VH-VL binders against Large ribosomal subunit protein uL3c (RPL3). Designs and how they scored, part 40

Target 1, 266 residues: Large ribosomal subunit protein uL3c (RPL3), of Bigelowiella natans (Pedinomonas minutissima) (Chlorarachnion sp. (q7xyp4)
Amino acid sequence: AAAARASSSALVALPGGRMIEVPHMTKDYRDVKVCSRQRKWEIREHMRDPIKMGLMGTKAGMTTYYDDEGIAHPVTVIALEAGNVVTQVKTKETDGYDAVQLAYKETRDRTIPWPERQHLRKHGNVKAMKHLKEFKIADVSEFTPGQQLKAEELFEVGDLVDVSGTSSGKGFQGSIRRWGMKRGPMSHGSKSHRQHGSIGCSATPSRVYKGLKMAGRMGNERKTVKKLPVMMVNDEEKYIVVRGSVPGKKGTIVELRPTKIVGKHC
Below, E stands for the ipSAE of ESMFold2; O stands for the ipSAE of OpenDDE; V2 stands for 0.75 times the mean of E and O plus 0.25 times the DockQ between their complexes.

## First folded at step 22 (VH-VL; framework fv_zigakibart)

Design o3 (from j4 with light chain S28D; at its last look DockQ between E and O 0.44; V2 from the best seeds 0.55)
Fold by OpenDDE, look of step 22:
Structure o3 (fold): chain C 266 residues (1-266), chain A 119 residues (1-119), chain B 107 residues (1-107)
Amino acid sequence: as target 1 above (266 residues)
Amino acid sequence: QVQLVQSGAEVKKPGASVKVSCKASGYTFTDYYMHWVRQAPGQGLEWMGYINPTGGYEKYNEKFKGKATMTSDTSASTAYMELSSLRSDDTAVYYCARGELYSGYFDYWGQGTTVTVSS
Amino acid sequence: DIVMTQSPSTLSASVGDRVTITCKASQDIDSYVAWYQQKPGKAPKLLISDASSLQSGVPSRFSGSGSGTEFTLTISSLQPDDFATYFCQQYDESPYTFGQGTKLEIK
């Protein structure tokens, strides 16, 4: 979206109630497309050297960011709460694969089970954290247990990231909302405006095929939004800003990973 | 025996910075967290934050974010706290204190460093 | 933040007296309370951890009790060396917070 408006800062509340001002930035990222239909080579022109490691964060909320040309960008502020500490480094030799485990979001010590406490003690002398997540990476040699990861060292403005999280739960939904099915006629005596319609044939196969799209629970699933540009990184205030929306409601945990660029998109 | 020895008293002008050191001895420096606690004249104790000497994990009291920066040097078994943009209300005794990983109480304390901010 | 309300702020007592200091937490913090003694010009000294665990080298006349939201420090028989300021501290949740202190004075 574009709006002819003077560049301004946006206010966003971080977890814990602290308010931050997200200042305007240069147009360095304006040409970065979030659309998955962008060709692989076009995306690569907007990428620097590969990101080495991911981070966990907390979705703080969305706001509008205005750049120096007055263009409005929808952005999500991701708070970096206490955490993103390396707990364990897995290698091919020890575990059969290379990965770095991160601990995120410090919690009360008494809420962590004994085995988990022992794990955190053994691996980096880390305090009780609510979330543990592994990040598979190509080179784990730069990471050590107990190491605090810094967002500014991992991410730069203009980098593309994949953001994963649990999508918002929407409850039990009809086929139209859940799967984008069309409505039936609204007039001419129709009584099937929002009904699913046929679910199969009588003789062959004389059953409903597994996986047929029907009404059901929607949301509360792991989703990934890909190729989101990083708009701002601030380790002092402990947040990262990405353009676009990320999965989940405010307060949900998200994972930021290096974007995987595969195939031909157009 | 466990000892925490802090640097000497500091007198600074408003706007200046000060770095307080805390040298640990008598135990494995990386096995414990180092906390910092402030006490203004005639006032109570206020927890500022802690640092894990192992890997440099830090947590600050929100009140002191941007004011205090905690660091450590494992080779010297020394913790540091830097206070920036000093104001008159930063005048206080600053303590380093040892804490266990899953304990938030402080079993050993430094002698304290008095920081005085005056024009 | 968890608020620790300590009472009384000042207490006058005589040598040999039984003294009790109370600390109330704004929420349930189980037994994650420590007590400190501070003398003028000195750093605080840990007396009790986990509400009732007496630290090594601390005289047995000191005792702690309580769980949940109410905690007490008791000195069974006050000695001359016990006149100081006492603080309670919670470490259930960060930021760790202290009581405002109790100054124990000679009557």
Scores: ipSAE 0.613, ipTM 0.825, lowest interface PAE 1.1, mean pLDDT 87
Fold by ESMFold2, look of step 22:
Structure o3 (fold): chain C 266 residues (1-266), chain A 119 residues (1-119), chain B 107 residues (1-107)
Amino acid sequence: as target 1 above (266 residues)
Amino acid sequence: QVQLVQSGAEVKKPGASVKVSCKASGYTFTDYYMHWVRQAPGQGLEWMGYINPTGGYEKYNEKFKGKATMTSDTSASTAYMELSSLRSDDTAVYYCARGELYSGYFDYWGQGTTVTVSS
Amino acid sequence: DIVMTQSPSTLSASVGDRVTITCKASQDIDSYVAWYQQKPGKAPKLLISDASSLQSGVPSRFSGSGSGTEFTLTISSLQPDDFATYFCQQYDESPYTFGQGTKLEIK
């Protein structure tokens, strides 16, 4: 019924004010609905793959992408700010486990405390970086301190990634919004429209029961959104585009990891 | 004695590429970032970017992104800057300069390499 | 980008004069300023770092001062060798930026 749009491009501002255009995607990464024996085997093999290296980025914004059939797809642009430099490489022999530490988002020297700057100098002669994150992976032998990681070498269009970040803070919230409790009567003379109901008994027990759902803070928690398809990777313009939403507001630092558990796509 | 010796002057046609070298001596090459600074005729100085010889981390002034590519060869103690798709406004003297990791001033400079782009 | 604005653009002075060159930053850059001298056909030479720290081998007649947004380079008694172009540079924040230069000429 409604008129279809062939494609839509929108400009997204990256940190530093540079604008990018997200072009029409030529492939439909979501049309796989056949659960063949080949596909079931591929899923099982992927779950056995060694854990691969990830990357860090900054949520730049969201846009809407319309495919050739006019269907709207929400996408998130993740900027690749200066960084993604390998610092400390941990091995089972030296540290008891295998991991690669990444430094991300170059900043003023004076923003980073002296001990952290000496850590960065010791591990690859790395500029002052705002974020240090560790990635536990299966094989650290290919990574050396000071190495610049490139998104196009780690991810391809169509890959599934897990994106981790701190969710948006929503402040203190009432029980209706936080827990979905019923709103009080609007029309029957009630003045308690959004207030919490009774929280305890005065007889026995004369206390608040443990586990009662009450008003409290929402959001501002570490969250991972899993199985987001990579729509675009561009190391020249310094961004990655994923389908769907990503934790946090514009400017939130996120970690992208290849999805280990692909799940059922049938 | 710290010394930075750059490759000689180049004359190129529009659309060509040029690769300027900067050979370092008198210090441990991997302890310092190598910066590149340009000076167009009659103009001031512009910082173009740097490379970390340890691991190859690069950062560019956004003005020169896509124009300049910085690399290094640790075994030769040499930094390189390649300019692509040359235009007449790329005519300038290009300097390499040494910078301490957490001090962004340049204590030693190469002699400069003049790149002239003309038809 | 942090803009470094030098004044004056050209300065005429005689040997023995005291001269002052000013550099103004578009934002607070603490003391992260360097000063360079450039003679015609030569690479710049570092004179001063951290707004006031004299580089080894630079004559004591050169001095720097300032913090925040305004910085000065002072030559207490001008010598014949000091006629050159002078640049300030900030290194508080990338991209590192230079002033437009001050040409110091013989009066």
Scores: ipSAE 0.679, ipTM 0.849, lowest interface PAE 1.3, mean pLDDT 82
ESMFold2 (binder alone), look of step 22: mean pLDDT 94; pTM 0.958
ESMFold2, look of step 23: ipSAE 0.644; ipTM 0.834
ESMFold2 (binder alone), look of step 23: mean pLDDT 94; pTM 0.958
OpenDDE, look of step 23: ipSAE 0.541; ipTM 0.778

Design o4 (from j4 with heavy chain G99A; at its last look DockQ between E and O 0.01; V2 from the best seeds 0.00; counts 0 for: pae O 15.5 > 2, framework grips, placed apart)
Fold by ESMFold2, look of step 22:
Structure o4 (fold): chain C 266 residues (1-266), chain A 119 residues (1-119), chain B 107 residues (1-107)
Amino acid sequence: as target 1 above (266 residues)
Amino acid sequence: QVQLVQSGAEVKKPGASVKVSCKASGYTFTDYYMHWVRQAPGQGLEWMGYINPTGGYEKYNEKFKGKATMTSDTSASTAYMELSSLRSDDTAVYYCARAELYSGYFDYWGQGTTVTVSS
Amino acid sequence: DIVMTQSPSTLSASVGDRVTITCKASQSIDSYVAWYQQKPGKAPKLLISDASSLQSGVPSRFSGSGSGTEFTLTISSLQPDDFATYFCQQYDESPYTFGQGTKLEIK
């Protein structure tokens, strides 16, 4: 409850105690342009689709894939290392929400602490895995602890997927250096500089004058690349191929989910 | 009282396939991983892979990728290993062996199944 | 892959002798070593786990020691039933690997 929650989350302390206002990186979806009646229906119907299960993989690299007509596609190969085993299944009745926990990338037993190993034993008798990730989905009834997920049962060629991973972080450096910390152009946008008063944490609650112009990369952040077509799925050879690029460098662990958002807003 | 009983010896021609069974008794089948180990005539032991009877998670030694397929039937307490595209160098004794989840040593072994690929 | 190298490959000894079989790993595997005895035509039998823990029903004349990269199996006083082939095995990481074997023969 209360609108004060949003105001209290806006300020972030830097090392050394200096305060800055962090721009919101997400937009309220209620500002989407109004579309034709047919387009509104299409968007609403797709958003009603139940959230389906995904899986995890490892970015192996990029290459060129030639389709049956000889057209070249830049593609990313995502390896399916040992894992993608269901562990804990959560329901609204037991945990307050529906989710499936997935274990990925088998490792040697001594790498995983005893309490986590006992969790894995209890939930499906699962080998030690490097990564545990929870997938919030609409229907958990078909998933049981210990179940091996197969990519060919979850995805087929032509499906659109969203691929999430941790970005490399360094490519955005030049833009941040140019714009964010300069503050020169922002002096005209802030009328409050006429008052030229103290600013440290004593601002009036109703008047916030900070801009959201300091949008920038935060480095090593989770990024999702949306609407990538699946070009190939092969459980025998343990890979999925998607068109385009995915977050991170070779070896980055990625999460693949069926695409939820389609089309651009009008 | 724990025992693993494997199917009988097989003689096959090159290019054929064979499916070896391993029936478990005396314990809860789904509490242990089932491993497969190969021993060529007069040779040492080679680990081939395992299957988790709970849910069917399987892992293979890369040497046998595409050669071996491991499955299990929990209602029959039986593990299976199928070898495809048999060659003369696949002639060996094949053992099933069980291990606890976080103990990679094999406390009980099947009697072994001799697979002979005639040349 | 972790290579397990056993020595000697063959060993001739008499009943009552003390024998030692060694196994060297290509990298440190802590104490994740098992030892097996195999008689001709039979499945291997587990003797020792965790480098030194005797399995139930294994005679106390068998002992294991070692950590890191070098491990030993010792039989303090050979009995007629002990002439067999012995294997070490690492289970620190997959693929699990065995030594090439040591054939213990009667002299």
Scores: ipSAE 0.689, ipTM 0.852, lowest interface PAE 1.2, mean pLDDT 79
Fold by OpenDDE, look of step 22:
Structure o4 (fold): chain C 266 residues (1-266), chain A 119 residues (1-119), chain B 107 residues (1-107)
Amino acid sequence: as target 1 above (266 residues)
Amino acid sequence: QVQLVQSGAEVKKPGASVKVSCKASGYTFTDYYMHWVRQAPGQGLEWMGYINPTGGYEKYNEKFKGKATMTSDTSASTAYMELSSLRSDDTAVYYCARAELYSGYFDYWGQGTTVTVSS
Amino acid sequence: DIVMTQSPSTLSASVGDRVTITCKASQSIDSYVAWYQQKPGKAPKLLISDASSLQSGVPSRFSGSGSGTEFTLTISSLQPDDFATYFCQQYDESPYTFGQGTKLEIK
């Protein structure tokens, strides 16, 4: 007997231990092509009106999402915890640039410094939030302090988003892993299997150039994965599903921003 | 043989809560989902939701979210459904029903529990 | 939600008759349909799964057919024990839904 669809949905744990079932992929997503080989104008044909604002979220985890055709898609579930409340609207007149500041992830008052607490109270009487982030946008007139942003109003299935976050720390890594350098010979008496090799010339410049790629700490840096398609938005269950991986480990905070398409190609 | 034995009939007043049990035997409790289905007097069958005993994952019919809470005790091979804030329209026979993993049809049913809500 | 429309609501037949019950889905659900028999005061009993798969212990006079949006349960020769209410159920998509039932009565 063929397996029924009813119990084959992807299960993901959200922050706080709540389990969700990710529904099946909509047709709209299938019509969105990956931008890696598409021209800018071709991509635009698959996009709706530009997204006006970003959101913060928490990486809940990755899972496999099956579409109606049985095609498997790697997806990341981004939980929308308490937050995404506008705390401050910055304008060219007041601050020299246009941006909307969001607060994200509710926390206890005592865990926030007094100045920050007062800031949140002053600007929209927002509860104590752990994270504050500014989103630069072209038009800030639609946003007011204290406004709760909803994901379904900002994102639709098929939208392309840039997801930013802090990448997973990998510790001190060798040049091969960190920079993708090749190994040395493994045989013929070689003793330099995974060594970096030459780091410069003796006479000229008689130094190591700044920025030379070497072994060192890898990860724990801000990274952005660009042009990820949104597969699902659910404000009731407080999550967004994007195709592909996003920076960071489970539980890390990520920023979803409208994709910027520049140049002739993606 | 597979058996699902439910708790006895309940009579409750409006606003009260009731917890119905379903004891499973004759099979590995964790290998199947336990679904709940209700049937109002003279009416059809209505699916309420299910629980996966293995992971404790629950899925509810939207209509019964906040009304029904499903739990399971693996050690006792028993599934529970609690109904809160009972109203007269909650009067029905409630069934537990077994379904295979990744399947949505019910091969074995409990005998049903009649819940009557009356003033 | 997927709506399962079952017809007829009531059916009168005699022993030995060929009986057909129809269930229509509001959308295509492939073959993810089950049929149940329910007698008064008893729990439903699974007869057919996957639209046409007869369950163990169910008499061969029962058969199911259909795919997509239209499904049928057929009793080739009605027996006295077959007078009951029959339900179709879809399990293609949550929430799972049942037909309103067909009461099969003795003529």
Scores: ipSAE 0.000, ipTM 0.467, lowest interface PAE 15.5, mean pLDDT 85
ESMFold2 (binder alone), look of step 22: mean pLDDT 94; pTM 0.958

Design o5 (from j2 with light chain Q55E; at its last look DockQ between E and O 0.75; V2 from the best seeds 0.00; counts 0 for: pae E 2.7 > 2)
Fold by OpenDDE, look of step 22:
Structure o5 (fold): chain C 266 residues (1-266), chain A 119 residues (1-119), chain B 107 residues (1-107)
Amino acid sequence: as target 1 above (266 residues)
Amino acid sequence: QVQLVQSGAEVKKPGASVKVSCKASGYTFTDYYMHWVRQAPGQGLEWMGYINPTGGYEKYNEKFKGKATMTSDTSASTAYMELSSLRSDDTAVYYCARGELWSGYFDYWGQGTTVTVSS
Amino acid sequence: DIVMTQSPSTLSASVGDRVTITCKASQSIDSYVAWYQQKPGKAPKLLISDASSLESGVPSRFSGSGSGTEFTLTISSLQPDDFATYFCQQYDESPYTFGQGTKLEIK
């Protein structure tokens, strides 16, 4: 959606109550499509050299960002709280695979179990962190235990990232909302407006197939939104801005990873 | 014996920057965090932040974000704190203090560095 | 932020007196409290950690007690060298915060 508006800064609250102003930026990212239908080669034109490493962050919230042309962009601000410290570097030789483990979101020391404390002490002399996550990467040689990762060194404006997190829980939902099923007739004597309908045949198979889409719990699942362009990176204020929505509610932890481009179409 | 020796007193004009050093000796520099604490004249103590010398992990008090920058040089066993855009209210004694990884109390302190900001 | 409130702000006592300084936290912080002594023109000196653990080299006349929200520093018999300003500090949660201080003066 395009709205001709004067460029203005957007206010967003970070965890801890600090307010930030997200300034408007150039239109360098405007041609980057988030749609999964975009061809692989089209996406590649918007990518620089591959991102080496991911980060964890906290979803601070969404806002509208206006570019120099007054075009409105929905954006998500991801706070970078204390953390994103390398705790362990795994290699093929030691662990059978290459990965970097990050610790994120400092917590009270007393809340961390003893084994975990020992792990953090041994690997980088890191304080108590609430979240540990491994990032599989091709080259781990540049990372050392105890190293503080900086967003500005890893991400640039225009980079495409995959953002993963736990989606918002929606409780028990009907088949229409959960799976996008159609409604039944609303008139002509219908009593099955939002019912699921048939769930199988009587004789063959004389059972409900496993995996049949039905009503149930919706959300609170790991989801990934792919190919989100980075709009802004600010290590001083400890946030990163991506275009589009990311999984979860405000305050949830998200993972930013290099975009994985596969196939002819995304 | 553990010692923290800070740089000498500084007199600066408003808008200037100052960098205070804290040289550690008598222990393994990377085994402990270095904290910085400020004390304005006649006032109490205020925690500014800490740095992990091992990997450069830093945490700042929100009040000093953008004001203070903490760094360390492991080869010199020295911690640094730079104060930018100095104002009159930045006049204070600045202390470096050693902290254990799993504790937030300070067992050894530098002698303090007086920073005076005057026009 | 956790607020540490010390009482009294100033205390006058004589040599040999039993002195008690109190620190109240705005929320429960278990035993994550330290006490410091500061003399004029000098850096603070750690006296007690973990609310009651006496640091090495500190005279036994100093003691700490308390848990949760109320903490006390006690000097059983005040000596001439004990006239100074005392601070409590919490390290349960960042930012670490200090009490406003208690100035112990000679009566």
Scores: ipSAE 0.469, ipTM 0.785, lowest interface PAE 1.5, mean pLDDT 87
Fold by ESMFold2, look of step 22:
Structure o5 (fold): chain C 266 residues (1-266), chain A 119 residues (1-119), chain B 107 residues (1-107)
Amino acid sequence: as target 1 above (266 residues)
Amino acid sequence: QVQLVQSGAEVKKPGASVKVSCKASGYTFTDYYMHWVRQAPGQGLEWMGYINPTGGYEKYNEKFKGKATMTSDTSASTAYMELSSLRSDDTAVYYCARGELWSGYFDYWGQGTTVTVSS
Amino acid sequence: DIVMTQSPSTLSASVGDRVTITCKASQSIDSYVAWYQQKPGKAPKLLISDASSLESGVPSRFSGSGSGTEFTLTISSLQPDDFATYFCQQYDESPYTFGQGTKLEIK
């Protein structure tokens, strides 16, 4: 065919300075289903699938890739830094529930407190890792302490994942930005331009009411972006590409989990 | 008591690959990481990376990523390192060395395997 | 990468001498230093870990000291068996790195 040809895909920097190209995307998840009886049945069947294992990664950056039809795909590259090693495996017998603990991002031994280092030794002789995270899954029998998890064995192109991470911090914010409150007068001799209005009464009760909207921190909280298609998995170059945006800024540690809920409810 | 016995010397042509073995005895193989260190003729020592025999976790010195591949066989208590696409500057003695979990120092070493890349 | 610089590169001494080999790190590495002895055609042998901890079976004439960025290996009374090449190595941060070596020769 006479389709347009583009130059190489946009480059994205991984931790440690390596650059990668986002290659051809062969799959696209775009179906938006109307809430119907058939759609409700499809959602119910998916909910019966057992919960599978996930991974941790580091947000490396975002780019846009055009497919063979010329459609733009906003994608996020998630780096797989040293780690993703199974540590503690919990079972109903030992802990009352089934879970796998995963260690991610190798660090210097002296950075990790003595009790945590003893935990890592006991559970697979794992090197000091900056992050430990538990994944509750249906079947832990395939996982043993010390096991290196590989992304290509857990995910394939087209799978849907939920990506969790800490959103970008916005610092302490005034009522206008945090809650969208109106500004006070600017020019007519008023000095109360950005200040919060009255927050309490002096008569009875002599206190502020609970639930009043006030200045406070914005962002810097755990956020999950659900139902992101996996566009590419590469264990040799240590990255995963997902369609869409992922919480946090470049360098944010994220958790990738297989999506449990894939549809809308009517 | 602790002993690391490496495979014999190898002579290879450029572009070939070689797989060096390191058989451990006298200790529980899976309790310790196996490291690899190289020494070019008349030169100093370079750390190449390690493998955790429990589960196969690998870490490489950036200089050797893509060149070296480390594996282990826990049933044979043996660690392996494969060098691919050999060049003349890969000529060196390659040592396996044992390290404790929180150590990056090596208390026991193999006898070394000389890999010569010529012709 | 942390650079380990040994001095001297070559040291000539006689049996019975007291010798000192110095190793400097490019950044603070606390006490995460090991010292190795290597004779020609043989694998390195661990002498000292943690900057000053003598390994089992190593003669007491060997001692180590230092912290931070400067470390020393001292041999209090040289014996004929001690003429070899000595390496320092840091293990504070990956990649682990070695000094360039100090060849201890008979005068």
Scores: ipSAE 0.469, ipTM 0.745, lowest interface PAE 2.7, mean pLDDT 81
ESMFold2 (binder alone), look of step 22: mean pLDDT 94; pTM 0.956

